VHH binders against TBC1 domain family member whacked (wkd). Designs and how they scored, part 23

Target 1, 363 residues: TBC1 domain family member whacked (wkd), of Drosophila melanogaster (Fruit fly) (q9vgl8)
Amino acid sequence: MATAPRSLDTISLCSTVSSCPDRNGFYGGFQRTDKPKEPLSKAQIIAREKKWLYMIDNWSIYMSKNYKKIRDRCRKGIPKSVRPKAWFYLSGAYLLKKKNPNVYNELLEKPGNPTTIEEIKKDKHRQFPFHEMFLDEQKVGQIELFNVLKAYSIYNPKVGFCQAQAPIAAFLLMHLPAEDAFWVFVSVCDVYLQDYFIPGLEVIQNDAGILEGLLKKTCPPVYRHLQKHKVEPLLYMTDWFLCAMTRTLPWETLLRVWDCFLAEGIRVIFKVALVIIGASLSRHKVRKTCTGLCETLAVLRSPEEHIVEEEFIINNMMRLNLRVEDFQIEHTRQKARRAKQKAQQEAESSGSGNGHRRNMPTL
Below, E stands for the ipSAE of ESMFold2; O stands for the ipSAE of OpenDDE; V2 stands for 0.75 times the mean of E and O plus 0.25 times the DockQ between their complexes.

## First folded at step 12 (VHH; framework vhh_7nfr_2)

Design x2 (from w2 with Y59W; at its last look DockQ between E and O 0.56; V2 from the best seeds 0.00; counts 0 for: pae E 3.3 > 2)
Fold by OpenDDE, look of step 12:
Structure x2 (fold): chain B 363 residues (1-363), chain A 120 residues (1-120)
Amino acid sequence: as target 1 above (363 residues)
Amino acid sequence: QVQLQESGGGLVQPGGSLRLSCAASGFTFSEYWMSWVRQAPGEGREWVSSIRGSGGSTWYAKSVKGRFTIARDNVKNTLYLLMDSLKSDDTAVYYCAKDSEYRLGDFDYWGQGTQVTVSS
């Protein structure tokens, strides 16, 4: 009697929907939190806010001369009050908007590709269904989500629409006005996650190799376990990378990760992934219970709560001591590997062409 | 009810080729990732290949990359696996699997499998 796989959809529905949203606007779901945030003192918050506002007012100078300060402040977490503006600047969206006045509005007036429009309509209701902005189709969030996704699909027809983009766009709309969210979204899709959403998804395949290489370096026991059970990164990393962790991390963790992500780029996603993978499978006892593909994937897809906690992620991410050069090395290694594979395939395809001119004997 | 039915397995010599098919029903086939997973005797399940609903993206395990080709016909609701340059290590029961919506590697339905034996 094959136990019917519990549809993940049913687990999401049984989350007790509260009558009141949490502080972040969630009525339910895994991103709802009732845990009090360890309060920075009001004075500390104000001091941080002032620093960010000053940096933003002097953004060009800080980016050019004091990037380290920006980075370090992002790693400490951006105050809620300035986070939208900070993200708008960190992503470079402010420049995009400035260079493209009224473009967003123009895009809204365009009809778009009918097929893409239908795809967006089908997917928009699935995004953060427990958040106050997205509860129903009449909510401003869903309307703006459609608009942003449509606008982007027209703006970048090479990508069009990928379902994995929807949670990113929705996440941004929770923090930014629609136009600003759009330009941050453009930056995220076209720069931070460049070519991730092209129909072939080739970039993520490359990044799978990078992730594996980095895992081998940072957590050899876990790497060996995954190799033993033939658990390839593509099987577990897709949700993390394509959605930029928006569907994977608790809300506070996600916010901190995005603060870093926008400052430091896709490397942050790699580091977070490495922390999750490493921590989830770090214990020998856990690895022993993961006797195969499915068990291992289950552990990776459902990390323990403490592993995805804000401080755990940030602290362990910093401890990975991965340099930019480490990423470059792995990237180069993966490129070389792909080139070799392609050359082998071409050689095999060219060699098979010469054999079949066997001379039909002239009867 | 979701149904997946594999076919096309058999005995083949090393270096030979086989084409597996999986007939799918009971769901909107084009909206889901589909995967091939295999299980060799005495071994665990091994992911082989996956293809996106639209057919535009194909992924392969390292062990089969360059030798196998996954394809789908959304009109026929059929998944295919073209297996070239078969090796003894490819001997396994091959299962067609439906992935959960938008999640690769989260298999929610499986076929009964088809036996592939590579032997001299």
Scores: ipSAE 0.832, ipTM 0.938, lowest interface PAE 0.6, mean pLDDT 90
Fold by ESMFold2, look of step 12:
Structure x2 (fold): chain B 363 residues (1-363), chain A 120 residues (1-120)
Amino acid sequence: as target 1 above (363 residues)
Amino acid sequence: QVQLQESGGGLVQPGGSLRLSCAASGFTFSEYWMSWVRQAPGEGREWVSSIRGSGGSTWYAKSVKGRFTIARDNVKNTLYLLMDSLKSDDTAVYYCAKDSEYRLGDFDYWGQGTQVTVSS
């Protein structure tokens, strides 16, 4: 048996570490790139920046009267200089911060739950270990990450802390000052990914069923293959959805996906997942080699580079044969399935001794 | 130096129950998701169940949901699988597997397995 690597080493062990960061701040890891970005002229960049700043200055009008324009500009990609402010507005965090002017600082002064604090301390070191903000404990990014996660755990004690939240918070801190990042994080956790992080993680199971149903519509041969080999969607989609792709995609694709995600919601994560699953397993030659659990998961976790390229992901998610009604139909179907399962479990229970307080059965 | 040792398998009649254990060492047990995976003779591996490092979240394959219960004891560094209402289709070697983090299905270490046979 091979010797166990460290958890950080498991994620990034085979990466080359450079003496200087790339244009996005990475010294190594799969999200580092030395590839040049497609150039826009300085005039084009300035024009796009002006359009975004004008929309932000007139945000309520655009949201109410011309949301299609916001969406379309998000799909083209938000200019780097404007992206932090655009995300702050897209998420609604600007209103949250305005209505809660001292709340973040008050939360930082509280001690927090000791068990939760220890979980946060262990997990924060694992986030983006090759990024300049998070290289070691003395970096400001590590301190700010701890503070945002602690503040949130006190802000929403029903959730507390879920390990999957750490990469989201770290990702936001790469773009925004700590308090702004906190309010975007609150919006993402409580609105975009509503109830995902409640202990038990039961909501993600419903979304796994929705994804499976949508896959049946968008790529039936891949759906049938996964069913035949008992590769259940929770095995490959859980990290993608709980972390909002922050641990999954190349950096430039991740930024583009989040531009869309903050505008259009969780449907974007579903669509990106369907593109990855379909493109990775669409070829019969690939399915022929994926007759076991580990082989199939390896393919889905290491997609070919062209599949996760920016324009491939953005264009193909927009080309999926899915309407907004298809998501609602699957949501309703999964809600009905869960209700039937709950009713069956209750009918099979003995009348006595059903406390419902147990998270752990007796041994 | 990661070591996983399964025990508790055996021969059981249909409808019977078993408890599997997996003793873990060589890593900080409570930090990692743990899984049970089974393999019937002549078949590929099939995921059975997983549990979050804290123990706060459990997940089950469709084929075992409602019949099997995964649990862990982070003081004793032991993973459990409580199997009720066993069927002939549950006959397999059951493996304890370590996940890397909360990434379900990233099985980097495996035990030797314990045989479960359901026959009448």
Scores: ipSAE 0.442, ipTM 0.798, lowest interface PAE 3.3, mean pLDDT 85
ESMFold2 (binder alone), look of step 12: mean pLDDT 84; pTM 0.852

Design x3 (from w4 with Y103R; at its last look DockQ between E and O 0.49; V2 from the best seeds 0.69)
Fold by OpenDDE, look of step 12:
Structure x3 (fold): chain B 363 residues (1-363), chain A 120 residues (1-120)
Amino acid sequence: as target 1 above (363 residues)
Amino acid sequence: QVQLQESGGGLVQPGGSLRLSCAASGFTFSEYWMSWVRQAPGEGREWVSSIRGSGGSTYYAKSVKGRFTIARDNVKNTLYLLMDSLKSDDTAVYYCAKDSYERLGDFDYWGQGTQVTVSS
């Protein structure tokens, strides 16, 4: 009875699994924290809660006339007690649910694509394995994660399932009931991260170009370093963007980033990425030790703790002074660049008129 | 034990085509991103291309985009790199790399490499 070698890919991060979860439900892992949160005074929390509840009760008016207040309150951080409801409204999920009554339940009854189902089953246990909701297959979290991912794969068959979606769905399930989480997830995948999960689409590549352009503007020394060592954004940004930082940031930082992300969109992810990249490689001494591709990537993938701290990220994100127009400019530049490249390729392919039928192996 | 074995390298003229193969073993091939990385003489390692485990997503370095095609056969546990319109600057040792399960560009295993020489 040859014991099948347990695939060592369990990064035994010997993170000391505590017998007790932290305040956020983590028994271990990098998102577990024993650091006391510098508490806002109870009075401040209550005041913020009241403001949020009032905004939510008057959501249509606030979104139309007072979006700046919503944005600014998101940037200050949403109180824990109202965060689920706030996210549900910020994402537009409340409208999706309202327009699609019982659709989630109908999707749960459908069998789905067998291949996709198998992929989801293989991946669901890897999501937040140290969180109380996802410790084992019998936990409600894993069950609901499967349900949400399955439902989405049926809801949007063009996307089906992408592994990068799983941590997002799991993260949402920590905060929202399954149906509400599903609709927020739909909004995130179909609107906020539009086309990121469709195979073969070059959206992420375009965004890689945008990130690079913005980095050139915001941190020229770091940009030059990355260019020198041919470190392309796709090599380090994919985890950040496709998972909406859910696997990269400490828990408190992640929550604050998501507060902003749902209010302001994908630009927040760009800004957070720029802060991480800029800060990680800002010191000349660090750049000097990064002598190549692998060393540079290692630094970017393992940012120092202070760089990913909540206040550090938020404060530096605000200091980037990137306007919506800056993103639009870079987007336009990247689009033009791609068009030029495509035209050149077409010109080169048309000039090589010799008819060797590319027997592309039918994969 | 994870094993990666590259093949298909050789001498080719500018404008020519070459097909590289990487035979993979010792892990569930279909679950991992796979990448090609090259190293020219006297230069650092340069990422070339990556392909998702399911084969649906492919990424290319700017230097090879439109000329190179990465593909995989998960039944054969083989990674491929089709290189068209080869240039002198493409001369390098080409390595097959296994990425970590969760991260593109987190190379945890490397092959021995195969030499590609583009010369007149």
Scores: ipSAE 0.852, ipTM 0.949, lowest interface PAE 0.5, mean pLDDT 90
Fold by ESMFold2, look of step 12:
Structure x3 (fold): chain B 363 residues (1-363), chain A 120 residues (1-120)
Amino acid sequence: as target 1 above (363 residues)
Amino acid sequence: QVQLQESGGGLVQPGGSLRLSCAASGFTFSEYWMSWVRQAPGEGREWVSSIRGSGGSTYYAKSVKGRFTIARDNVKNTLYLLMDSLKSDDTAVYYCAKDSYERLGDFDYWGQGTQVTVSS
């Protein structure tokens, strides 16, 4: 019999099914909540909606001459009624759709790669299984998810289909009509998460190194703890980044993070990750109990509820002592490290006979 | 019922090579990340390497990159670790582990392990 060192996961810990969906459409799972949200007054909501609609009506001017106001309003949170339209504009999908008339419908009529199509069919059943849109294969959500993922696989055959893309596409379909969701999805996969999904998944390894370097700056005791216990970042950050937190955060926090992410880019995902890692392991008594690989990963995968609450995440990511230059420094360090490793590998392959290749066996 | 069975461990001199195997059953092998994790005497578990279900993505811990090669055979449902340039620090029990669907690092199931000893 196999040893099962992890008997809990995020879904299993909170997997209670209710007879009615919550306000966001969930019957169960960790993203369901019955907690009331502290409401803004109706007057405050209407005022914010009007400011957003005005900004959208004047989008090119705001983007070119007052982007700081767009960013600041995203950080406050986009009103629910306006959020789908705001995301469509923030992502640049409105320009992609205008530039590419009829392309989505044309892609849907193409057959696609048969192997890729079968992978999509199998994977679409796994996305948000407790959400009303995705309960079964007859729901419009699963049909539209298949269509968006198929269209993308044909649109960008260099990537094809990566299973990590499915939760992103499903998430967007909860907010946008299928064609609009498709163009936001294209923007996210090809611009915001550029090259993440190219087969081999090599690009995420560079960002794991960047995250490690940033953690050393933002929370040195936690960094030292993870180094001491050999907990490497790829083990906990890969799903966070590849899925853009869609399977990681409580729903309301996820919406707020995406409001910022579409405005400010991948640095938001880095900052949210740093807040989770730092807050989860900052207390010495918690680090004392995390003296092994599996114990530490369990803490990072199931953060305490207060750490992932929307105002905690948003406020603490704004308070991180990080500038854009800090990201550039780490990016440069990782690029230099990879260039050095590549040069060493090329020198080894070009200069070696087979006499000393005993340490590099063929498969 | 998930079952993981390692083999191929043994005693080897420094600089030597060894190949570990892990036979898997009870799940659709090609759909899951598989990992090697090791535990030296008196130490905690240390991640060694992981390979995605498709076989196209391989990740290595800093301590073994360039010396170890992870591979999988999705027809035979077997995970491999090819170890070259072995050092005394590589002495450990090596476990294969199955992750949850498309999520690296959950380590849902473990094998019994196989001993690798690098000495003399």
Scores: ipSAE 0.654, ipTM 0.884, lowest interface PAE 1.8, mean pLDDT 87
ESMFold2 (binder alone), look of step 12: mean pLDDT 84; pTM 0.851

Design x4 (from w2 with E101Y; at its last look DockQ between E and O 0.59; V2 from the best seeds 0.00; counts 0 for: pae E 2.02 > 2)
Fold by OpenDDE, look of step 12:
Structure x4 (fold): chain B 363 residues (1-363), chain A 120 residues (1-120)
Amino acid sequence: as target 1 above (363 residues)
Amino acid sequence: QVQLQESGGGLVQPGGSLRLSCAASGFTFSEYWMSWVRQAPGEGREWVSSIRGSGGSTYYAKSVKGRFTIARDNVKNTLYLLMDSLKSDDTAVYYCAKDSYYRLGDFDYWGQGTQVTVSS
């Protein structure tokens, strides 16, 4: 009697909901943490804050001339006090807002697509249900979540609404005012995760190929295991990529990853994924216990706590030694592969058309 | 109770076509990813295709891409797999699987399967 893997979506209501939220606003769930953060000294925090504020005040200059400093500071982690503002600038949302004055408010006044609205309503309560902002429908978080998602669906009708967007929007609302969150969300959906949410788009499939290629390079034993058991990247990466890890990582790890993600783009998500995959299946003993598709996916979906720890992720992400060129090479390789496949399919479809003009004999 | 019932399997010649159906009940069909998974004799389970709850997003295994088409009718609570250009290697029991709300590949319920045999 194989114990049906408890679908992680059944948030076991038995998670002891604390009467008090943690420092991040969580009453329960896997993102709740009672672990003290190794405190940077107050002096260090203040020094970092000052540096960020100065960078933000000189943002255009720093982005053009000193991007490396921005990147490096993001990799070290953005101080909590300046993180909202930093994300607003890193994402380019400040420019979007500036270029589109009052657009958010105008979007709020529009009715939107009724079908999309209903979809959003059905999904909004599922987002961070243990966080103080989203505990119930009367909470400001759920209201703003609806507003942001609705506004976006109207703003970008090609996308409308995708369920995977909801956790991203909710995550942003925890850090930013609704309008600012909206513009960061626009940037994330339309630029960072471009075309991920459009129905029928092959972008994520392409990225699956990229991830597989990079895995082959970075962790050949794990790649071979996944190939042996026919575990394709789409089966495990969709939750990570479409939600930008918002549902996968512990809270502190997620924050650090997003600091990097907004600075360096989708490549960070690839690197994090590679670290998780590589570490989860690195041990030969673990691979031996993964005798098939389901077992392997179970391991990938439930990484050990140490694998998703902040320092583990960041340190190993940096150690992957993947350059921008490596991504470009894989991207080009995947494009070429797709082009070849398409050409083969077209050739096969054109060849089958010539055979059936069998001459019906004129009786 | 969640129920998944596959149909449409059978014997087909190489190059032929089949249409599989999966009738779903016991859950809000339109909210969940649905998948086809197959198992050949003596082999492990192989993912074939998946489709998002609202439709639009479809994914295919490399082995079937360009030959198979997954579709769904949310009014009828039915999942489909159109299989064209069938090969001997496509011989397997084909299972309909309910996926999680947000995740592809998180199979929580399975049908009984339908046999597809591709033979000359």
Scores: ipSAE 0.858, ipTM 0.950, lowest interface PAE 0.5, mean pLDDT 90
Fold by ESMFold2, look of step 12:
Structure x4 (fold): chain B 363 residues (1-363), chain A 120 residues (1-120)
Amino acid sequence: as target 1 above (363 residues)
Amino acid sequence: QVQLQESGGGLVQPGGSLRLSCAASGFTFSEYWMSWVRQAPGEGREWVSSIRGSGGSTYYAKSVKGRFTIARDNVKNTLYLLMDSLKSDDTAVYYCAKDSYYRLGDFDYWGQGTQVTVSS
């Protein structure tokens, strides 16, 4: 037969399954989309790919002398074909891998902590359950997810395993070979989200306070509404930050946010959160209907589709009235507040008997 | 079916202490965040505290931090709230709530509540 491979056979394969995945590999769930994506023209895609490959070939020069260009191109979105390599370089994982030959495979040979292994086994099958890579225990994605999480738990025993790490590792495996994904994962967990996963999860509490302070600056009416109904930020932001939005955003928006996140760091997650909170509750009509804790949380957890659209998120995070100094101010305020609270707690626990006479005599 | 049953409420003087319990059944208790939420007369519900499934992470609302301690016993499937230095504005019905798997703040299931009254 004189038929070319990959033409009719590819179309026939998709048409012969009763349920085929979307263009991103999803059979269902909120990240699946039935909307076709209209890509840039073929010429535009090739031009952007060439620019990215050139930057990667000259990475140290761009990072040292023209970082603004890297950042700006991340904000435009990284072409799908080069995104895995771009993320590998943006995260610094290529240096980690080069400096640590064979370490990933050596970690895989180790048995790991039995309790940690059982925790990983429970959580890994819940990651992206409608995605083709993770449908069941026999899929390569499930095997690789277990391996990456186990290797990390041995690599950084101070953290071990936190279940919020599983969606991050799974997300990276959808883009990168296992060892490369492992080193990007190490960079994200140990540098971008530094100390987030240390047992106790106390570090995220500081960032919850920072987010609250930034919201007061960017959208005072929404801040006041949340204060009135005693909706504290840990209730809605913890999953957003610990999982780096991987369980929160529609797929295309998530990819765009990660393009920025790997270039600019945690401030991107803060800005995305502020856009979601502000846009979801900015209309007075919406605030009128949010008369309690649960109603307000429901709005924040199920934002309207237009709010989480990729261009809306990217453009509005850049229009926030925030500078790097604003983050530093809030960090300092939250550090001072926690020190004061710790001192008061220690003073209360160290109290004495029923009464205490003053020992200072008067003359 | 998920069931949550609170107990341990009562009348207490300002500065006093109480221990609340919540017996849980119908789900794998150790896998879920659990929360205490309270509702004072005439007011909306207010989050009080949450604890991770393992017990390794505890979070507290600003109004109770340093005075309340959340704990869990994953063998007995019981959630606790140890309340010290009670104030009159702690008077409320206290609810035990189960969060969804992986997401704090969903409050998927609620108990019937237990009344805590701080005199005056």
Scores: ipSAE 0.647, ipTM 0.880, lowest interface PAE 1.9, mean pLDDT 86
ESMFold2 (binder alone), look of step 12: mean pLDDT 85; pTM 0.863
ESMFold2, look of step 13: ipSAE 0.625; ipTM 0.872
ESMFold2 (binder alone), look of step 13: mean pLDDT 85; pTM 0.860
OpenDDE, look of step 13: ipSAE 0.843; ipTM 0.944

